# Ledger of designs, part 121: miniprotein binders against p81326

Target 1, 226 residues: p81326
Amino acid sequence: MLHFGGFIMEINHISKILEKEREEYIRNKVEEYLKQGFSKDDAVNKANQSWRTYIGHRIQDVIYNLLKKFLKDSGLKVTTDKALNNRNLPEELDKVKRLIAINYGEYLFLPDADVIVYKVENNDIKIIAIISVKNSFRERRFETTYWKLKLKESPVTSHIKVFLATPDKDNEISYKCPNGKPKKMRIILEYELDGIYFLKEDFEETEKAKHFGKIVEDIIEISKKL

## First folded at step 14 (miniprotein)

Design wwM73W
Fold by ESMFold2-Fast, scan of step 14:
Structure wwM73W (fold): chain B 226 residues (1-226), chain A 83 residues (1-83)
Amino acid sequence: as target 1 above (226 residues)
Amino acid sequence: SEEEKKIEELLLKAIKLMFEALELAEKGDYEEAIKKLEEAVKLLEEALKIAKELGNEELIKRVEELLKDLKEWIEEIKEKLEE
């Protein structure tokens, strides 16, 4: 409990830091663009576009570090798809890569797995979950469901849980239509994926759509089932 | 050392190019962003060679981490171009 309480407190603290960081980032970028001769409206638009790119990478790093910190005491390890794309992988990460790679005839691809959780037992590796991190849903979100469906096709990867983690600040999948029905994208993502974890407070929780603070306990529980 | 100063100069130039590439990518100018990142890769590869010759493990690690991130970013932007 104490351990998970600390995780929730750290997430809340980081959310506040990211919002303050956004304000500072936008202010600085607007000033830079104004100095370059852009109009105020253009400078604001460019600063917002810059923030969207920046925060995507920033949130992935935050989630990676949080999970690494809070899963360590449970014997779980965390890595990233970026780490797995290195030429000379440590033996352990090379095994992780082989256990999540998807075969397309002549080609092997890694799924869109921003963060990967696994465990090591007696020098044997078991992949627990992959987490796709999305800051916005302006791009096609069905990419995550595609990777889930491909992983289900193989006995080697069919047990791997596929989660989506998102602040969904634009309310693209946490918002319900006026008639109370979720949007089509939300329905499909929730149906096909093993879980959606929101880095925000204001949304309606379901069995599969939860506050990000619950992800650590959920992953630990899944790992016990092997 | 003079060699360490050279590495720092190369790193600063590479970081500047990465920042310019970020601004270009935000504008949707992915082709120019890739060119800037490829220039940064060349600078980092030069810095890595010097760091390895010096045997400075901390500089080697720092340059390798930047180079890895940069090459991954180039691939991500290339995928967006192919959309």
Scores: ipSAE 0.000, ipTM 0.076, lowest interface PAE 21.3, mean pLDDT 75

Design wwM73Y
Fold by ESMFold2-Fast, scan of step 14:
Structure wwM73Y (fold): chain B 226 residues (1-226), chain A 83 residues (1-83)
Amino acid sequence: as target 1 above (226 residues)
Amino acid sequence: SEEEKKIEELLLKAIKLMFEALELAEKGDYEEAIKKLEEAVKLLEEALKIAKELGNEELIKRVEELLKDLKEYIEEIKEKLEE
């Protein structure tokens, strides 16, 4: 079990790193936009927009790499929505894509599945979980919830676990109110999703809201039941 | 594949070195931070070589983006060292 101790250490380290990089990233991007002729206010706004996009991709890559490393010995495979959007998909990934796609008449759309965990048994693919990675909840607060509800409606996809992974640095859903009640957004997300995994230490832990360090064990246990 | 497994192991090792470098930079140990980041660059360049040999365009892009970010950060720390 020492392997999971290493996993937790890497997660805690990542959270602190991301906090430190924000200020320098924004400072550099503000300077870049000012050189392009934008006003100071526009440069600041564009830099913050750029950071939200940038950090989302970095956290996704980290989560993908950690899950791939720590799930490999359990016979579980990990892929990304970026891999599934390649023009020339291998047969295995094409099957994964079809098994998570949501049907809108003659069209199939992928959910917000930043990281996908699946297994292959006798050439059959079973999707275990999709993980949506969110750094901020400001503009797309319930997008992950919408996709969970759509997946639940189909017998093909209703077994798929939908998890949210987030550092929640701004305390948008991890904040503990003085009266002990969670924020409305936290209540809704926790109720509708299968789990929320925090890349931070200070949050109200529940059966569904856990430290990200517990995600590997949870996924392995889910896979054994499928 | 075994080659893809090697790439992920190299990426994780590089990320660990980046974390160590950030802690060193926070303490003002810029020279040691740069050494750790340069070691991470070498690991990423090895990962990039393997990814190109595999023809895996998603891995190539991911490694190239991380390598670019890392080289930019090295330049930033070098600028602070010269201050």
Scores: ipSAE 0.000, ipTM 0.104, lowest interface PAE 18.2, mean pLDDT 75

Design wwR62L
Fold by ESMFold2-Fast, scan of step 14:
Structure wwR62L (fold): chain B 226 residues (1-226), chain A 83 residues (1-83)
Amino acid sequence: as target 1 above (226 residues)
Amino acid sequence: SEEEKKIEELLLKAIKLMFEALELAEKGDYEEAIKKLEEAVKLLEEALKIAKELGNEELIKLVEELLKDLKEMIEEIKEKLEE
């Protein structure tokens, strides 16, 4: 298996697996709800809602595992916000947590960084990037932007790249100006963030909006400059 | 090095063309698929030349393995065309 070639092949393979997984999941959930006495329409709606919750967690896990696998040989390490919220933190992860914390006067809070990429060099930790994973943009559309702007305010965190990774199946941010009407969400996210990585083929590509297959190369390149 | 970055760029472009070709082949557009794969071969041959100039055995092996995979894909699609 080749690193760059293998990474792109793995993404394609996982995308196909997730599509088959979706069909089977929906079928099983519809059957389950029908057996509970729900109408066909209610069963379908509930199955789709259940899938949205399931796939959100699944995509985060997939991205974490892919980045961990393909960044390892470049000397880069990957962790998650879930790992950083563990009660008993190893010293290394405790240092990572302190380096991404944002100051609110008397309080320190962590950004919602689903995946964190860092390097360890001579016992010093350098945070390379944080990646926010969004399956949909309904309720938390500008949360990633807020954390980017807060990180930018401190000399300790201003170098950290903030990326968004999304399948964007509902085409909420896939295009800047569909049908001649500017999409505020896409335009603002692209402007304020360091990059948007799409887990899909159909989207408007720019210098900041790319296929997810580019993320490993981009992170490695950024790490060489730090 | 700058040359290593160029090799990485060429590899990514070639792999992207390979994926486009596979999608075309799945749709039955075998002629267009072969064109994409032949374009990918040229990119990989350029990458191999640079890797050999650098004397980087690891990159040479990586590019040679990709070229082997790509040639196998071309032959498989050509066989379908001849059916």
Scores: ipSAE 0.000, ipTM 0.100, lowest interface PAE 18.0, mean pLDDT 76

Design wwR62M
Fold by ESMFold2-Fast, scan of step 14:
Structure wwR62M (fold): chain B 226 residues (1-226), chain A 83 residues (1-83)
Amino acid sequence: as target 1 above (226 residues)
Amino acid sequence: SEEEKKIEELLLKAIKLMFEALELAEKGDYEEAIKKLEEAVKLLEEALKIAKELGNEELIKMVEELLKDLKEMIEEIKEKLEE
């Protein structure tokens, strides 16, 4: 049974926990940098940079666990790129890895697939979606778009949906400019990707840009068509 | 138009190079990252020339903003090289 109301409640609860975790993390990191001899302003800036890296990994784990919990009853499975990079892969995960790897001549690379949703039917694996989790866009703003374009080039992978999930705390892609136009990065990401899911309330909603609470039902609907 | 399609192709190639450069920069390979971004700048300069020939003010502005962003990224990475 699908528990969409429970999913939304868990997202809200987790967001409150993450905010308290942020306060403690920043406080501790500022103290560490001050002890190392950095100025107060530099210590704060370094602590904020450290938090952006930390929360990126933390929120990926949260999203993985939420999707695994709420997709289980729909016959869908969830894995991560970390799991696919293990040396000794179970046969099922080895098949998943082979179905999403991109060929660059002599080399194979995995896309930016922080979370992967797939289904198994009679030992055949069908990849439903990959989700790229981004807390910040400063260094890697178009990476997800690049992987979407690469996946579209092959009939084996062209059906795979590519989603971005982000709290976008710095309003890098959720806020409009004063002239009412969406930011350039938002326009490009929304055009090329299959969806953007925000872990925040304040954003411009479109058919492709939705609150994260919609992701489970969207994935289930997509899986029914594959 | 064929010219608009060419601009799109150039923009996609530039985005690919930007992605490769950001991955290199993440690994600390700043010199190779700068080379990739400089290649992206050349592609965007070609796209800007075509956009100006078309007289499409929206495309001209978009490509000019992307060029500015790329040049700023190159300067940021050069600062990291000095560290």
Scores: ipSAE 0.000, ipTM 0.121, lowest interface PAE 18.7, mean pLDDT 75

Design wwR62W
Fold by ESMFold2-Fast, scan of step 14:
Structure wwR62W (fold): chain B 226 residues (1-226), chain A 83 residues (1-83)
Amino acid sequence: as target 1 above (226 residues)
Amino acid sequence: SEEEKKIEELLLKAIKLMFEALELAEKGDYEEAIKKLEEAVKLLEEALKIAKELGNEELIKWVEELLKDLKEMIEEIKEKLEE
């Protein structure tokens, strides 16, 4: 049985560590850019942009490790797209890769699957969910939605749940306009995806848009239906 | 609605072409990448026309954003092709 409080406590602890890490990172990067001859304002802007890139990768690693730890006792396994792109894959991961690959005629491509949850039953692999981790939506706004739509087209992959996990610190998809309407990106992502999990407290929760603390229990429930 | 389904189909096709073009560009096949992006432009322009006829301001803005991003990608790849 999952100790749900243990998962929440670990999330809260990591959140506090990441905030301290942010303060020190930005301080060091501002100093570095000033030494390179950038103005004070440019140094601050570049340091903040550097942090956004850094924290994106850091959050992916955090989510991978949290899910791996808290899904283990439920018989669920966790891997990453980085692991699947290794040249010499173990048989199990090679099977996982083949089960999430999208067919483009002569080519097979992996979706943007930062974290992949699967189970093994009687030597058969069943993919449960793909979690896309996004700190920012500025560059490729509809990428996660595109991969969801592609996975839906194949009988092999149509059952796979596609989730977005994000701190959304810039309020790109968690903010509501004064008229009460959510931002366009939030509407599209919530409509097309199977769920959005926020690594923050301040947002409007819905049936599909939830606190990250609920992801473990949701994944376990989904796995029981497969 | 039927018109909204048509717009969704056109957007999906355009997005597929955009990702195919990005893969081609990564391989240095810039000429083929540009052709796929130009096909995507035509699909997005059709979607924009339908969205405007429908009067759906949210769809119009969404299609216009994609069209702008796509045209910028074409120019970036054209610059690399001319190098």
Scores: ipSAE 0.000, ipTM 0.139, lowest interface PAE 17.0, mean pLDDT 74

Design wwR62Y
Fold by ESMFold2-Fast, scan of step 14:
Structure wwR62Y (fold): chain B 226 residues (1-226), chain A 83 residues (1-83)
Amino acid sequence: as target 1 above (226 residues)
Amino acid sequence: SEEEKKIEELLLKAIKLMFEALELAEKGDYEEAIKKLEEAVKLLEEALKIAKELGNEELIKYVEELLKDLKEMIEEIKEKLEE
């Protein structure tokens, strides 16, 4: 186990790694598309589209691995929507899946739960939080909010915390001084969700909108109350 | 500052290898995961040597904590490999 100071330091280093990884990825993809006969503008556009897909999965993987690493000694377990969609589930993960699934008549659907934190006490499973990871908000800005509202409708799932984690590099939902007035999307997401965790330094923290470095201690504190 | 920059580069490379190893371990590629972690150990040992030469207690502590965590990861993966 690393102490909490080690977690915060790793997050800062990961942000720098991801930025350098972006530059290298785009450079390589532009060269690849140019070799395939695309124009410079088309090659750049396709490289940027490819990066957006890549970074989405990469950020999810990073968050999963960080949470798994730093929560293990607190008796908390971490899984992913990818693991829950395997055809053959271990008994424990099958129970996790059943405890977060939302009923639509004949059908059960999982919420937008890229990362799931739970605990096992006396062979009973308690879901602590689900984390939706978003790199961009342009087309599907309120999906996480929809799932939060659906989870609140059931006594089985109403206790589950729903968090959003995002680098928000385009400043779509983070805000900066001096005007400091939040955008409509930020106001709605912060109001409806249990928390927003930013993978960036330059924004004004609130009670519910925090630096990603605070997520581990927040999850541990929530788990103690369950 | 040049020494500090070298430490930063070594730490970033080691942390990248640690995450790559975690991904490999999740896929069941335990031997490759251990190989990546052992490479990270060498990088962290080099960083620790430079940090000690600089006398920066905060960096020394940070690198020592990473080495401890990385050794735990190696032990955990080796146990799974021997199952």
Scores: ipSAE 0.000, ipTM 0.152, lowest interface PAE 15.3, mean pLDDT 75

Design xxA27I
Fold by ESMFold2-Fast, scan of step 14:
Structure xxA27I (fold): chain B 226 residues (1-226), chain A 101 residues (1-101)
Amino acid sequence: as target 1 above (226 residues)
Amino acid sequence: GPEEILEEAEKLLEEAYKLIREARELIEKGDPESLEKALKLLEKAIELLRKAIEKIQKALDQGVPEELRKKLERAFFMAEWLLLFAEWLLEYIKERLEKQK
């Protein structure tokens, strides 16, 4: 009776609602940068970059809080790469960081893991999934794919699911025509990643490309197999 | 019984969903009167959602057959989802109204 998909699609409107504030945000940031002595062109460019960072962080925070709330009763824990970059880490988070870090000779780097889902059993930590949140693909469109391929190389990290979550406002990796062929970027991302979760209404669902609301149940099912 | 509680919770969810959709459209209009109306709709939606969650939890506590348990868990998930969204919208409106003072 209740159309579950209709309820789930409401989260797509968070991005749309935040976008309504874009003009005012940019106007205020341009004035701020002009007062700091930047040229008009530099102020506009900096304001637009500030907006992209701001909206990205707002969407990441919503996804983090949503997953934390819905996964708690399934014994799953959620953290962020921002939390893992803090100097004073609890022992549990330090272990999480070590379990997802990638070795580059003398250096260790964290993947672009905006949100990390893990479980703790008998003081042992198992990483379930990492989620990369992308509001725009312009400069780093395959970064999530790169990190997936690097994680796949190690027996310690090869089990970790790598997901992309995105509003895809500019239709960069989704298409509105169901009969149309996917764009090259969409084909590559869907092939290499474990899933893509869209914060939008209009796209063709596949086995790996789904409405964001399905992510909770998918993660719980994955955790049961580990 | 638990089946009747599920039906009651589902009606509350549907009513809350309609209020949230109406509130979202009013937020997009953005004028103070529309934002104030949206605030009232969201407060009502949150009240209905909390009532639905309470009813679902009581039904689950009564020990229900597996099929009914799955439906109650689905309804609980939907209620928590809408509550999270409604609470975010409510805080967003409060921020916007504060700026318009």
Scores: ipSAE 0.114, ipTM 0.515, lowest interface PAE 5.9, mean pLDDT 82

Design xxA27L
Fold by ESMFold2-Fast, scan of step 14:
Structure xxA27L (fold): chain B 226 residues (1-226), chain A 101 residues (1-101)
Amino acid sequence: as target 1 above (226 residues)
Amino acid sequence: GPEEILEEAEKLLEEAYKLIREARELLEKGDPESLEKALKLLEKAIELLRKAIEKIQKALDQGVPEELRKKLERAFFMAEWLLLFAEWLLEYIKERLEKQK
């Protein structure tokens, strides 16, 4: 389906489901840790730490499935870095892997591209975009920026759009300082990346920083130019 | 004068760029000793870049001819870009070192 209103409705539905999943996950993990002999405070802390890891993978899965569903009828295909790290790859995915690999002398490494969008035309593969999904910016804040800069160095990969997708629940990059300036991290990420897509409502959109609901339309427009 | 300041800033930029390139090569090796060396090189590059920016800003605050102003502005742009890149790369390497123990 190319109905973008449907995409927005599905995102809102999934957001509510994730909120309920969080409450249930935390309750279950707290009980689990209490049974293991941890104190109440330690059990709560461990449950919250476990949730941060869990939700990171869960959000990646959600984004992958949403993009796969809504880009399919536009002739676009979606894969993940996890799929590309398998031992035996189909020829198509092997080609995708080779087209995003970064040269380190005698070695080729994949960027940390959580979700990859590409198209196949007459047996030729064009990489459209890679999407880095971050639930938190407490560590590896500029990893996405590093991979963007590396991709720009090669004629093979310089056209690839690099996007960040994040709920930014802790307002780490959607917050403005008391003086009205964005935080330095937000300035750097927005400057260097091709776009930031927020999985939240409470932020102001800019030319490059948009609601996640815009991502499907943006990717389709980019693909038309390739 | 401002011409001498531009020359000094350009030398600082060149040295910083070389240190950043060496740090990138060490990052590609990925072992803890190489990452620690890369971190030291980036700390030095950041120091040089901040010094260059300070010199360029001071020169721009003086009345300078149009052609010299353009060169100073170009050097300023390059210095700010390299500083952001070096600071970002430094933080990335620190995170990698922490994960490696």
Scores: ipSAE 0.000, ipTM 0.131, lowest interface PAE 17.8, mean pLDDT 77

Design xxA27M
Fold by ESMFold2-Fast, scan of step 14:
Structure xxA27M (fold): chain B 226 residues (1-226), chain A 101 residues (1-101)
Amino acid sequence: as target 1 above (226 residues)
Amino acid sequence: GPEEILEEAEKLLEEAYKLIREARELMEKGDPESLEKALKLLEKAIELLRKAIEKIQKALDQGVPEELRKKLERAFFMAEWLLLFAEWLLEYIKERLEKQK
């Protein structure tokens, strides 16, 4: 039978195909921005930013659609932080937004919640999990842990599971040193977060670091306790 | 019976997966002829995956023992995953071919 990890490798391979086409993508985007009146340096910079956003969104869309499909029969709903940033929200999504907002004195901010899983029972909303999708760890590597720590500070949000989903194609958090020790970033992320789900086959699984295919059953099990 | 349906569905999944892998290799080459061939392979894979999903759904509707139900649900998950992935690849190839015209 097919192993789920094989499909994850195929998704990661799409990123590699896109990288091979990166120069063509960037050339086309530079031309577009030059036609819009941007300078050559600005056009190149914008094209590179566009590329990074493009591949990130492709992976995020796959994760969102997969979770939406597989959690529906368990009575679970899925939304995105992009959906929650609409000015005119349906009542249900407005409630979701309020239940994940973090207080900074006079201000309320949403965490970086690329995908949000929740359930509705008797007009009461329970947030199950927030999933952060990272294509790379070049910058913002601990943003997910920051949001996890902030969510733990409030009785309203302390139960919410915070997961990281990543292909980790550059082996930034799945690499193991010659002495068998994980890298510092992996140790910190695994310690602070509720789980890491890899969109790749080749890594050492732990209780909290798993193949992405296990996320559906894990979320369903968590939802039964709430 | 339901166990035979699981075996048939698994065979369809394996065939679809092989087509997806072949399509991926053609996408790696990136020329229009290879991309067009990849498109046709993905269309065939999607057809097989939808057939597998239909078979699994019918088996689940028959009320099966829990262990067989878990295997069917796993196969269903795999089929839905592959279908989503194949549809994503198909859209990517269509965009690539459009830009190369």
Scores: ipSAE 0.012, ipTM 0.334, lowest interface PAE 9.0, mean pLDDT 79

Design xxE10D
Fold by ESMFold2-Fast, scan of step 14:
Structure xxE10D (fold): chain B 226 residues (1-226), chain A 101 residues (1-101)
Amino acid sequence: as target 1 above (226 residues)
Amino acid sequence: GPEEILEEADKLLEEAYKLIREARELAEKGDPESLEKALKLLEKAIELLRKAIEKIQKALDQGVPEELRKKLERAFFMAEWLLLFAEWLLEYIKERLEKQK
């Protein structure tokens, strides 16, 4: 028996699989930093920060490649903020960049849009969704929310869906309190954002907080309404 | 006919899925012996998935009734999803095994 939901759930294990590298990666990075002359404490701190950056990039790459593959047949295109920051942009990507830029008086800045989904209709570009990929939450736990609120302020960008994709390994936003209530951070993120997609199994699904495998169908459905 | 192709593709998908699940569980164990076994299972699963995709594409090219076309498209999507996951996991395991040598 082929349950589509069952098949797609395998993607939720990606973060768990990648975490098997962590101890070896950190050990090797600590040795590297010690050889560079850092103290033991500094080497450990730098190694942990290096791991968080590394795992974040690997998860982002998986998400980008997955969305690019599965959205292509629906007439949807996928790019990254890294691609948009190249010096020589094709006209199409230059238009994408301009359509998501946020005005700060004399300055224009891109939101932290790790992955961007758009479509081209009659030589016009329509931005469908921005996906922020977070492997941990710290000082910047509401940064994705900030960008969502800024995008809502402009008629040009107010239609753009803002999603968070996260393994949430440390249960920072997927934890269920003993009384059954989600943590404050989870409540705020879910309320303000258009959706949260977890690369893990240990959480309670809602209409806006789902297993990552559901993101393709959700984006296609949204694109049909635009 | 196209209905027979769908049945053959479904069988290939079921076989590949079982291999992928076992490989994923072995990858989560992370020891070299488990990783080597997972590698072989994934190579077999990828082979089965590519056969399924080829069969489904040929059936879709023939022009089929709406209901059958929807089922073939769903099977195609599942096969591509599983193939993407299997290919990712295969490369991940190869990387892990090289670092453990």
Scores: ipSAE 0.161, ipTM 0.567, lowest interface PAE 5.2, mean pLDDT 82

Design xxE10L
Fold by ESMFold2-Fast, scan of step 14:
Structure xxE10L (fold): chain B 226 residues (1-226), chain A 101 residues (1-101)
Amino acid sequence: as target 1 above (226 residues)
Amino acid sequence: GPEEILEEALKLLEEAYKLIREARELAEKGDPESLEKALKLLEKAIELLRKAIEKIQKALDQGVPEELRKKLERAFFMAEWLLLFAEWLLEYIKERLEKQK
């Protein structure tokens, strides 16, 4: 069954592999929180929140390492929101942070920028794209869309492409009604964002909704136009 | 010649892919015995992938027609993607086994 997309198909299984840890992870975290004096209900809720954060970070790390490896030869650099939140930032990353920050009067906030792609030309930094990684859409479904709309308001950030990468395990945005119509959330996300990259096999590709493996080529193509 | 090297590399990629798929299925089971078996399969797959990459690079260093060059570059890209996945899964499995001690 080897074909050009061989590895691309395998990367779709990362979420499923990580999910095998869920029961053990939650059990251990519940016990930990109970020892800290939390009630049983609070311990369970906190353990579930911890799991969602944990799996999100593991998937983000895989995407980060993949992009870093395959974009390096195109002169592109990759960083993460975690790196930008370090207290002592290298000058280059401090510049990256400033170039993606959104103005709210006297205040600056970072968008939902789990993975950031940029280039350095003549000592100047150009942000190419930010990728928001979401394993589920339960509570903050339109957060990525909000940040896309805010970035469009500034000449400094309006060129930045905003992508969503997701296994969509619960079929929340790859689901279609029996009549074939996409759900409201899928329609809004696809309309407002620059692209959605699915870490799964079964969905209808569109111009903006693609298999994750196409992200490398798309980012390289975008960078040539900037 | 370069065409023969491409065929050899593709055969190595196919064998590595089969090993990686089996290892991934074993990782999804998650028990220590399955994880140990997956580890051995991934070590073999990584060996095959590195051998394929060396063969492809050697072929690309020769003066090859553009059509063959494109095929070699595609095979190289596939090998690198599979290697990245195999290395990630190997590291993940080692981490899982350590936590289960």
Scores: ipSAE 0.133, ipTM 0.531, lowest interface PAE 5.8, mean pLDDT 82

